# Ledger of designs, part 28: VHH binders against Flagellar brake protein YcgR (ycgR)

Target 1, 263 residues: Flagellar brake protein YcgR (ycgR), of Thauera aminoaromatica (c4kar8)
Amino acid sequence: MAELSTPSPASPAPLDGGRGDELEKFTLRGARQILQLLQDLITHRGLITAHTGGGHSFMTAVLKVDEERGRVVLDPSPDPQANRRALAAPRLTCVTQLDGIRIQFPLVGLGEGQDKGRPALFAPLPAEMLRLQRREFYRLQVPLAHELSCLLKAEDLARKPVEVSARVIDIGAGGVAVVVPTGAAEFVIGGTLPACRLALPDGEPIELDLEVRNLNRQTQRNGTEQLRVGLRFAALPRAADTRIQRYIFKTERALNAKARGGL

## First folded at step 17 (VHH)

Design LA110 (from CX2 with Y108S)
Fold by ESMFold2, look of step 19:
Parts: sequence; structure tokens; C-alpha cells
Structure LA110 (fold): chain B 263 residues (1-263), chain A 119 residues (1-119)
Amino acid sequence: as target 1 above (263 residues)
Amino acid sequence: DVQLVESGGGLVQAGGSLRLSCAASGFTFSSYAMYWGRQAPGKGREWVSGISSGGGSEAYASSVKGRFTISRDNAKNTLYLQMNNLKPEDTALYYCAKQDYESGTFSSWGQGTQVTVSS
């Protein structure tokens, strides 16, 4: 990994173009596989980010699958502008996560209508769905209670060194995503942050060189902006990798036990 | 509408220099990180350099580090790429791109400017 590679996943984002042949083995094209995965999303009430292009997106969910008509039914946005953008878009790129596995699928031919007297969006079933079950693409959503942090060594507007303590929101074998206040530091895709420190519960912080791969602005409910920074581990030592994998495994086990009533 | 217009390309001998410009309009330029990319015939698109919105952080592909310098003038809504010690392998269509903070990546909006480096 000598240069920036896009797309670089740090949080739900569109996956098109780029390294399509490397992702082919994660692409489902069987009708039964697609229907089952859509049913799983319905059953788990999975929240979906639907990208309409031009940097716009809205939150939705699959409400049902109509096998007879070969279509999916989506929850419309409460924002009429988001619905208009979705209906005008040539392609709706849906992105979600199921059990920590990133799922992505395109919808084309989106229309609006009624489902049992309620407003709904409709589209033909997707011909393919991407299910990224691969070690480097898996990202554990860090439980809020863990308050995992990463100390970033970055630069401010005046090019002075600045340290930013950032909350870790997801973590995987290849990197982390963090959030920082807007303006806390100057970030650019491809930028290298040497000697950052990732704090895990099981010992001293891990010293890591990080590379910026994604930059998202996020607006909180109160209108406050934060920056979500997707970071790749550079030259990760095996010992550090082992500690990260142990944290992920232990946290997944604990979350699964809680979900099953402590089984 | 977002518009990015590249200029400053041309034919230059190996070892020479060029300065590229990217004039931006249709958005608040100073609020966005900006990038240079290039594409040569027979090769895929290659990220070259990036600069943060305020200019506090720069990044370079290893193939150009030490030879190319990215800069910006937020008062003039203009992005620059100073290219020194040019090599034939730098021959490409150069384009600028704007950070897309909603998708988390960047997008190429311009037509590009051709740089051709002769041996």
C-alpha cells in the first residue's frame, strides 16, 4: 500500500469502481441469496444509508420484499427534498451493516407510491448485493461505554503540531475511524500521522503510524459539526495486530452474550 | 454548480518545471480539502497530492514527493501544483478534485490539463 487507494472503508460509504475484481468473491448474484439477505435486513430492522449522488444521502430501511412483483419496498424519508433526490437519481446506492459485515447494493428505477395506504418507495430487486465478509473489511462498532480513544499527532491551521484526543467509533484489522470536532486539526486524504497512540483496555497505548483514507462531515442533532476520519494502520507490528484482534474478538463475544441473555 | 478549471500544462523537457493552476467556483473553496490526480494512457487514475482546507497539511504520492509542491490561495479560489525535475513518467492528464465530505472521498470535476515531458 504505497499510495492512497480509494474507496477506503472507514464507515458506511459507496463501494463502486476501484478494485471491483478483488470484491467479486463477496458479490451475491443468486436470487435466493439476495432474497434471504434482504429478509435478514427486514428481520433485524437494519438501518440503511441510501446514497443519491452529489454527496447526498438519507436513512431508510427495507420494509418488505414483494417476490411476486420482483421489487423491494423502502421507507421514505421524512424530508421531502431527500425523497425528490432519490426519485431523480439514476442509481440509489444502499449501504448498511449486518452483524458487523458491510452490505451494499444498488437500486435502479426507484418509484414512489403507497403500501397499505402508507407512503413508500419501490424498486426492482437488486441483481447483486455486496457482502464484505473479509478480515480487512470487517469493522467492529465500538460500544459507546468503552470510550476507546486514539491520540492523533496532526497539524493545525498554522502548521503547528497539535495533539487531538479522538473517540474511536469503529475498529478493524486494517484501521480505525475516529471523530474529532470540526477545526481541531487539518486533515487531508493521504496525510500521514506518525506516532499516534491507540488506547485499548488491555494495557499501554499502542503507538501507530496512521494514514488518512476518508474524511466525512457529520452533523449532530443539535447542528454541531464533527469530522469523521477514516485511518489506515501503516506497518502494523504483529504484536499490535494481535492486541487489536483480541479486543475485537472479546468485544464481539461480550456483545453476542448480552444479546442472547448472557448465553 | 461546482466547477474546476485546470490550466498550465504543456510540453516540457525532462528536468524542467511547470506550474499547474485549478480555478474553482460554485462552492466555498476555503472549506474543502483539494487534490491533484493524473491519468496516463494505458494506466489507471493515480492520486498525486492533496492539501487540507486551510493549507495546514499536505500529502504527496511517493513518486512525486520532493519534486512536486501543492499549494492554495483561498483568497483567489485557486489550487496550484508546482512540478519540478519533471520526468517522462510524469506525462499525463492532470486534474484537480474537491473533497466530498458526505461520501468521505473526493471527486474529479474538471477536464484536466495535459502535461507532456519529452526525454
Scores: ipSAE 0.710, ipTM 0.915, lowest interface PAE 1.0, mean pLDDT 83
Fold by ESMFold2, look of step 18:
Structure LA110 (fold): chain B 263 residues (1-263), chain A 119 residues (1-119)
Amino acid sequence: as target 1 above (263 residues)
Amino acid sequence: DVQLVESGGGLVQAGGSLRLSCAASGFTFSSYAMYWGRQAPGKGREWVSGISSGGGSEAYASSVKGRFTISRDNAKNTLYLQMNNLKPEDTALYYCAKQDYESGTFSSWGQGTQVTVSS
């Protein structure tokens, strides 16, 4: 057998692999959920791009849901060739947006017919719909004026408790990122910080447990070195989650209003 | 060039102990958090343990907590993993990894050392 050339050194790879298929949590499979989402599209007159394959698509809309027959009724294209392509396609991939949320669903078994004397396209209800709520991956950049802070309960070199008041630079549904002066405490990915306190602009600080997920070095404009610590909320109480979500929503609205007023 | 060289693996019976070493060179070892990971055949990589740059903080996967102890000797540029009460489930290729403060994660650089635990 011939020996191949000496292998090159492996490129660096992260040890902590991500979770599996994250799209599953955005996939609706319950009949009630699917019917409600389709009804929302009808109510908001959502315009849908239906992809027939090969780079071809046409614009359509859900006209109604026929629950008794278990089918959805679509607006046909004014272009007869687009309708023929749709009817010949093994499936349609329907893509739309509702209130900034991407909606995607397949339709299989498309047929042609009449609805109230007008031409229409028909298909069985989709078995699944994607409702991709982009907000779950969103990290709000915290305005400096808010002076959002988190009191960390960490350890020093001697394993003694130390409290570090850290500025929160971003916040999302699953955690925060903070900045810490060099040498203020010892951090390691996977480490837990119990009983930390997150100070939101109103109300009492939230007591929560944090887990270190990322560590970056960061140099400020004045040349001072600091550590950016990415922290995950561990077992976040529902009341605390609600307060964090409300802060994010209120701040997003305020920032959007400033951007709109500046246009 | 960063170099991490793992050693100390071998064959042991369940309930036994091994001590892994990771010799580091090509960077200022005491300035970096360090980690152990493992990969069993047919499975993905798994984080096992980590230790802060000064040794003040340690972290462990729940599957090894209480049985494994991470340590470091910054004077010798060496990372250790003491593995006690080994189980067949601990059979894997073990490798050490260095904190990457630019990406914010950690990366392995060595070939690893095989640990095989028999019933």
Scores: ipSAE 0.736, ipTM 0.923, lowest interface PAE 0.8, mean pLDDT 83
Fold by OpenDDE, look of step 18:
Structure LA110 (fold): chain B 263 residues (1-263), chain A 119 residues (1-119)
Amino acid sequence: as target 1 above (263 residues)
Amino acid sequence: DVQLVESGGGLVQAGGSLRLSCAASGFTFSSYAMYWGRQAPGKGREWVSGISSGGGSEAYASSVKGRFTISRDNAKNTLYLQMNNLKPEDTALYYCAKQDYESGTFSSWGQGTQVTVSS
């Protein structure tokens, strides 16, 4: 009587409301997109680390995409034990890099066989592929000397509109983190702050809508408590995006030059 | 210890209404933003709604906007979710969650309350 170990109820993953939505932006679910990315991996002969669980992995490559059968063909490991682990695993986590972009995708239903007389591993096409553009996740720490600020339009406890000038502490393509005095306004994750104004050094403030994604209480060195608010750009005009990207690039270059002793 | 106890779930017909409650204890309720989440069978947990510590700001998922209303009574340490015009797709286990200002997100500690909407 094999005691069916009742899978311990997976501790409810914290509603990582912020990370999940961010990951979704980088998740490809379109069949064409997935096929194209797999084909790109083939073309570039990208080496893939396939994780089988338990700390085990092996190196593989996508050899072929069989669209007719809806499957991907992988190069088997030269280690028979690694192949056995792969076939026994309920899920294979494949990790690779293409053009400096990390790619991750699951494979389920792995089988072994032959492709053109050579041993091969087969799996159904992945339902999703994660393409993590590091640039999108990159947050530039804003130099204090830049005095970057964002005027937040929020509400107080009485639901009265208030404007809060917040210092920007980091900026990325997807949003900003700001610090505000505790009690300056009411914030809630998922809340929208309309018609805010981001002040960049290169010109007029950018008007934009912001969504609250995270809230952290931080104690400063002086003992003063502040609220760090992570904000997503809800709708960023292309021109604004370009300005933000330019600022990030210019600032990074300057910081790197300084780090190299050039300034 | 932080405790969250959800109640008010049940079986309701499509178009019906329910009011969920979450009784909070073990922390200063009025100092924390509070949230509702739900988990449908075979699906992951999804965020439903949030309310700021003082109740001055509210947020809703697009799927429930205009139908659900979050509220709180800080004197009673209780969070509420008024659900109107319920749909079969609203069938889920509903959880109450507390803001975690250290992690920046929120966590639930309750067992949840089951909401089932029949067609």
Scores: ipSAE 0.875, ipTM 0.963, lowest interface PAE 0.5, mean pLDDT 89
Fold by OpenDDE, fold request of step 20:
Structure LA110 (fold): chain B 263 residues (1-263), chain A 119 residues (1-119)
Amino acid sequence: as target 1 above (263 residues)
Amino acid sequence: DVQLVESGGGLVQAGGSLRLSCAASGFTFSSYAMYWGRQAPGKGREWVSGISSGGGSEAYASSVKGRFTISRDNAKNTLYLQMNNLKPEDTALYYCAKQDYESGTFSSWGQGTQVTVSS
């Protein structure tokens, strides 16, 4: 069962005036760069989460880049309803990862047709692609078997403190992405969650302060809605940083070994 | 179509107060976190404040913390920013934004309302 590494949408940090400039550094607008990156996605058979709005998404892949027509060819969903939503959406937000680097790009003007006798989705080439290359933006997809969790200290609608146990779906040097049930707590970008507890396999939970950096609504295959919360480490003790880095390194090594047929 | 219309800006003296409003339409307002941003001349857009969909959680930029208060009335589809103890450095075009749960960030900025704080 190929664990479909759901590419964690590394939501761009809220555009703090300085952050916009930082994001611009990672934004590709050159036609050649965009084409190359799309080709790389094809070569690596990168799975893409295409968000259609309303908390709906489907898995797709770039099948082809048609430079002559200036369009990208996508794999349609096996779910006809997902395809209908995609076609009705004014914009798709595509999120993927290549070599641990988060890639995000918009597609506008989606259409359906056939490519080489197979159903396909078509869109004009994206005008821009975000590629977060910095190590600080690298996110390890957490293997399901590791069962990483983070106890979030948040507030409910009544501003009453609540604790939410959230599954960690990705982790990096700069933060984690977690999933929580919809309505479990109130979240806002820029909000601080103090004294949270990150559970790693190698010992006691790490206490840390977290800052909400992004919020994504996701609909699971079973139709259940969940909230993906991107969290930055607001204050990370050195010892905790070391443990996190060690975990990432160890896990990456294991995954790479497995990919090479060594495990 | 999503519409955000900011109002309440104006000229105020340092130490003064203003209350901004953002009227939202074209979406289920109560289901979205909302945000304020600002842009001073020659500077990039700056995040100012955010409030969760139900209003249970608030966040502020360090530069405005303790002076600004974000609130919302979901029945009126309106976002507010109470700005107290205004400073010349608060001079900017203030924008309202909606959470985009697809991209994970906030978007759909309005036309903005000008706030000018004189020394």
Scores: ipSAE 0.876, ipTM 0.966, lowest interface PAE 0.5, mean pLDDT 88

Design LA92 (from W55 with T105Y P107S)
Fold by ESMFold2, last read:
Structure LA92 (fold): chain B 263 residues (1-263), chain A 119 residues (1-119)
Amino acid sequence: as target 1 above (263 residues)
Amino acid sequence: DVQLVESGGGLVQAGGSLRLSCAASGFTFSSYAMYWGRQAPGKGREWVSGISSGGGSTAYASSVKGRFTISRDNAKNTLYLQMNNLKPEDTALYYCAKQDYEWGYFSYWGQGTQVTVSS
């Protein structure tokens, strides 16, 4: 049996142990399926975040798939230190999105070299890929013009209630991601924020309970530090779910019309 | 070099109490949310509790809520887990974990401390 707790320092931990078992039905293990999905990423020029552990990552892309050699070719980072960390890592966890669907896959045995005279990174084809075509994992990127917001009922340093108005940056059937100024409130993964209010463009705000699922720090281009808070809807009423799905559908239609017209 | 060193585990009779400590080094402890997780024999690791960087927000798994209390001392770079009314089901290797704000989740770094609760 594999030991999950040793010798795996700095390993990412799922928030919910059942999450791994639940994800099996979204796991691709067939060679043909993996090759097709990697080709789809190449065709759509999907940007990939490659995590090397220790809190480090770099942006990359799949440049090609060499089926005959059984390897994938990746774009190296412009940052030489990022490339050195990637080559030293026992595993890269690659995360990307294709048409709003989250794609995740490991790469092991990463090496460096050249492809047609250009610097490149190489790895054997992944043995598995996750394609999370589950309703709760689809995330619409909210257009800035919509100015979608969520009033968070959180806590301050003194454990007292504080209300924080947060801009919604993505939304799906299972939750939202918001941004707040660093220090606006105290957040922890697993924490619950009861009776928050999600303001959609049409109609009254939706009252809903939220649970913190991830926390990222980001520095804006003007130097302002903010916190990205990933939030899951808890016990979402059917009427609220319907309004959220309607917003997503309407916005997707509008965005697709602009993308087609801009082709 | 992030290091998390768990301690305070041991053998405890059912109904007893135990306090775990996690000594942190290699990062600015007060800037990070911190967590406890545990792994029972033959099972996957499960999240137990979390505490925000300033200590203003805490969270607990339903299996331990009301019995366990997470706390931190930012001046001592130390995370704690007070475990009361211990049950045999709490027997596990306990780990502390640090928030990874670039990845967005948390990660384990230490070897853990064993808690064994006899019936």
Scores: ipSAE 0.733, ipTM 0.926, lowest interface PAE 0.9, mean pLDDT 83
Fold by OpenDDE, fold request of step 23:
Structure LA92 (fold): chain B 263 residues (1-263), chain A 119 residues (1-119)
Amino acid sequence: as target 1 above (263 residues)
Amino acid sequence: DVQLVESGGGLVQAGGSLRLSCAASGFTFSSYAMYWGRQAPGKGREWVSGISSGGGSTAYASSVKGRFTISRDNAKNTLYLQMNNLKPEDTALYYCAKQDYEWGYFSYWGQGTQVTVSS
């Protein structure tokens, strides 16, 4: 009588096979950072996909952060069965995006109640939140050989207009990430950089307005510090959008072909 | 330890003015972009304004553009927000925030200062 070892339920493979070390860089564990990110989700009315396990999920949103009680308030599903599943789940995996950046966080200890007379779900604040700051997971990583650049029109510390040629690291439909030397120009989140020029390989540079969305100091392997600037396309002409999409598509195809051994 | 202490809030009538201050300590103030945010009752925290480390670049939310002016005195480690033509919808707890260049966004550190605009 051979005891058929019931196959242990495959722990859901962490979706992004990124090296565990890289994930730590994007994991927020600080209480203030977590609170700030949750507040940002409220402000932007970010829709959250809450996974309850077993292939089930529902759409929710963070409605409120109760700092005094150390809990987050979620919008319940209109489906009572989904709410029952959520409440029965030992862990809720929440996935969302803010400014094109994927955010993932676990919630444990889910309960139901009322907030201001409306049905709500409650959970303790997450112990950690994964914020994939590098749009590399969601944007095309620009091959170094393409030498994409963006001429940024900015100001220096003396408020003098300066032009900075920045290397484009990644590109998507919504914007670009660039790297600039530290001290090359002043940047501020929410700032607009007008009349910038994005150089694509297929023709003349595209003139466009850019909005600064994030600022990261990065130390290169050689010890040189650089500033990574996440930029949103503030105003993109249709023709420019078409060119950008074409470039992305063409590049992705080429990269995939190369990965398959076809080039 | 990083400290941000907001002040200058109060009760003001619609159309009035206030000047908020944020005293910064525990870090090299002149090396960081700084921001103002606010949180109205029952609402999420929203970005209001930002200023680059040297003060060369400024940004404003559309709701406050033309009415608010952000400035800084790096010698005094102080951030300012001049608020003119205040409206009831400007009623909120106002927070000073520091750029986090590792995270890529900004973090609020202080307890905030209450601004109440009456009709």
Scores: ipSAE 0.875, ipTM 0.966, lowest interface PAE 0.5, mean pLDDT 88
Fold by OpenDDE, look of step 19:
Formats: C-alpha cells, structure tokens, sequence
Structure LA92 (fold): chain B 263 residues (1-263), chain A 119 residues (1-119)
C-alpha cells in the first residue's frame, strides 16, 4: 500500500513580484550546489527515474560523483534495452524526490563503462538541477465551518468571460488558495484575474485583482478532480488588507481557543 | 516521456521578428498549460510567457508584453512564440516548459533555441 503522500498543499509562490524569478529560485546552477545535491542523492540512496524519450524510462541511482573528471556515475538498468535507449538518447531527463522535494535534472553525453569492475553509466555533471520546493508560507487554513469564497473572473476555453465561485482553502497576507472544478475556467501561471471578489464574513466582498501563481490538480476522496489555484493579491487596498489581516487574526484566535478546549 | 523540442531561433536585427516553435510529445498536450522561458548569457532563467491548456488565458512578462504573442495548436502538439520588435536584451536561449500540476509549477524544459538580436 504505497502511502499516497497527500501532496502538501502548495502554498502560493512568494509574493515577490518577480514573475520571472520563479524558475530561477528553483534552479541550482552553482557547481557546489549541484555537487552537494548529487551527494545528498547518493547518501539517501534516492531512486531516480531516468527518461530516455519516446515514452521510455528506467530506474537508476547516482552511485558516485567524480569531481575530478566532472562526471556522475549512474546505476545501469537491468534491462539491456533500456540502457541502449539511454545511450542513444540525446538527453536523459532524471526525476527524483528528496525529502519531499522534487528534483529534476538533465544529463547529456551519456556513456557506458565500468566503475570498480561493475557496469555503469557515465555522464558529465548536470549544468543545472531543478529543485521544486513547496514554499511554505504561513497560510491560515480556512475552517470548513467558516467558509470563504472568491468569485473569480476568468475566461473559458473559448475566451469568453466566466465567473467562477471558488472556495478559499487557505489565506495569507499575500494571497489565497482556492479550489475550482476542473474545466471551470482557464488558468495559467502569471495570468491576471481582474476585479475578483473575496467574500469575508465581516462585510461586503472585497474587490481585488489576483495573479495566478500556482496550479495543482487534486483528486478528492470521492474521486473527483479539482484544480487548486494559488493566487496572489496583485493590488490590495490598505483597507482590504486590514480586513484580511483582521480575519486571519480572529480566525487563528478562535482556532487556538478551540484547540485549547474552548468552545 | 515528456519531450519538448524548441526551434525557430536565429540571428535577427533589432526591430526584427522571429517565431519560435516547441514540439511537444509524451503527454496529452491539450491538457497542460505551457510556458516560454529564456536565459540570457550570464543571467538566470526567466519566465517569458504562459498559455493555458485550451489557450483561453495568456500571460506575459512585463519586458515582452505587447511585443510577444504566445499561442498553441493542440492538434499539432505545438507551442508558439511570435516575437516582434526584438531588442538586443531579448538575446537568450529560449525554452518551452510544461505545467506541472502535481507540484504547481512548470517543468520539463527542452534544450532551447538560441535567439540573438544584433544592435
């Protein structure tokens, strides 16, 4: 029974306004960083799925990092055909996880040889490694008893304006995460949703612009797929910010009181 | 296995135009948002543009807004980037990327296509 590690709710990417910096934040290019991460993979005996293209992949592991020769040593597949495909591939895409973080890196120039008398695959050190860490920003999980909703103004597949009522699952100073039915609207990271309406319990909905920062597909217990959308507050009036902060504070206080055995 | 192959790069004079293509395979292309990024010499990779799975929503970096147009042909499994009024600062290796709905970001970058804009 592979414990389907419930993907930790991806917090919306940090509010740092740099639309372009998200990938960079997750990409390691430093030689030392790359070496360290590869060493970590060795230490943890991380299994790597190596994609050779054409729908083919095999399981491997980093066996050794040869710093002197600037190469990585991989465990070959027990399937000779997989190894042949790997060697013929112009690029190997390696995917793994370490401590719940997805790691992806390309290897080019794959060769075969022997390491300590055992068959091995060799490749130059990757020039970059992608480390996708879920940024855990403090987000208040919205209690089911106190539902928040956000009316999203988006476009459908036909580029027609649509309004989607979305349930807010978490809220922070910088944004919200919402869930919508799959196919309810079209979303893209970096996209702007103008004139949305966040409904708080204390009064009239707040009109605000939202920027899409994260998109996750989630399967519910009932088997229904939903889209989780991480949204940043693109332009929040001070009054709205105050209301949101107040809501968060009040809700946290209530939750803490309940946790302490309070009503 | 996800494959992304970028093409259409080249040398162009400032003010010129290029159209990049990204051929996608190994996944249901029409089900994923797609993205363009670029990496200039000595700089980090930056996000350039994104398009939703159906093409109903698009996004652009401020630096390229009004000059670049992202589009897709789901029947051909191809992503496009029309680049107009190119500037020297647009010189970069351009990559396409696939949405990762498990982790919420974009991944599976191709090899890239070089765009060089001369002054």
Amino acid sequence: as target 1 above (263 residues)
Amino acid sequence: DVQLVESGGGLVQAGGSLRLSCAASGFTFSSYAMYWGRQAPGKGREWVSGISSGGGSTAYASSVKGRFTISRDNAKNTLYLQMNNLKPEDTALYYCAKQDYEWGYFSYWGQGTQVTVSS
Scores: ipSAE 0.824, ipTM 0.944, lowest interface PAE 0.5, mean pLDDT 87
Fold by OpenDDE, look of step 21:
Structure LA92 (fold): chain B 263 residues (1-263), chain A 119 residues (1-119)
Amino acid sequence: as target 1 above (263 residues)
Amino acid sequence: DVQLVESGGGLVQAGGSLRLSCAASGFTFSSYAMYWGRQAPGKGREWVSGISSGGGSTAYASSVKGRFTISRDNAKNTLYLQMNNLKPEDTALYYCAKQDYEWGYFSYWGQGTQVTVSS
């Protein structure tokens, strides 16, 4: 009986900053606010996913805030390789949740040392911390079996109009993330893709305008590079919104039922 | 090391024009989307404009649309921002930013160039 290793819950991916300006209202920069939030994380023993780049992450926690030295103390990974990656990374992106609020913050200048005789990671206090409510960042991971796609109308390097069929990997009330082959089209954050078509399983494709919010290059296990494009729904009609919400709800219920051993 | 050096800022009267430049080094310039941001006194950093790696796609903040034009010369590793019909509210430190394809956003690397628009 091969114990089906329950796929480890995919570590929450970092939120993209998009254009940056739209996230400003959710960004804490006050020293006192940052310290308080870090203290709250300590108090609640919040587990943190620390992203080191390249698709690698490890679990950590804030152990202590050293206000005098202006540094945060993190729990090192039990994996020495993860710690090496963290120390080599120019930036650590920490993601966690507290009371239904997603918290994301960067750490720069990571070092290793000892705290009270125990191995620890050290970093300067973050300059900013992002706080987002669940409703603002919730994304349904699209089951592979659903094969959601989005026809993107874009331009290639030669500025010729191209249509790219992109697989939808996640969907939320506010947008979709898609994957495209690298070089399939030109994208820029803040760019608008007009008259795109989102294909849902329940009927005809939805025509909508999309705004590029983030761009990630990802290397697949097979060594193939893909571009993940985060797209925001621009001016979504009510009927379309209803269909999207219905799809999300139905899919979530099905996934939950399956997880409970029902289907 | 990635370096971005902004230039072309200065004092200009309302309705005037400026052309900013950003000299890029330390990375394959032609492989990255590039951006302009700005920070006014007492305000947060604001996205202004973006251009794709090949220059085929551009984007603008609503506040500058129709007035600003972003362009690039990949052979010169240089990003440009033509600013026309400048307004006092355009007064800010302007930054050149590089796309971060690892994290999905853009990063500011330059020291910025000051643009001051007088009424």
Scores: ipSAE 0.809, ipTM 0.937, lowest interface PAE 0.5, mean pLDDT 87

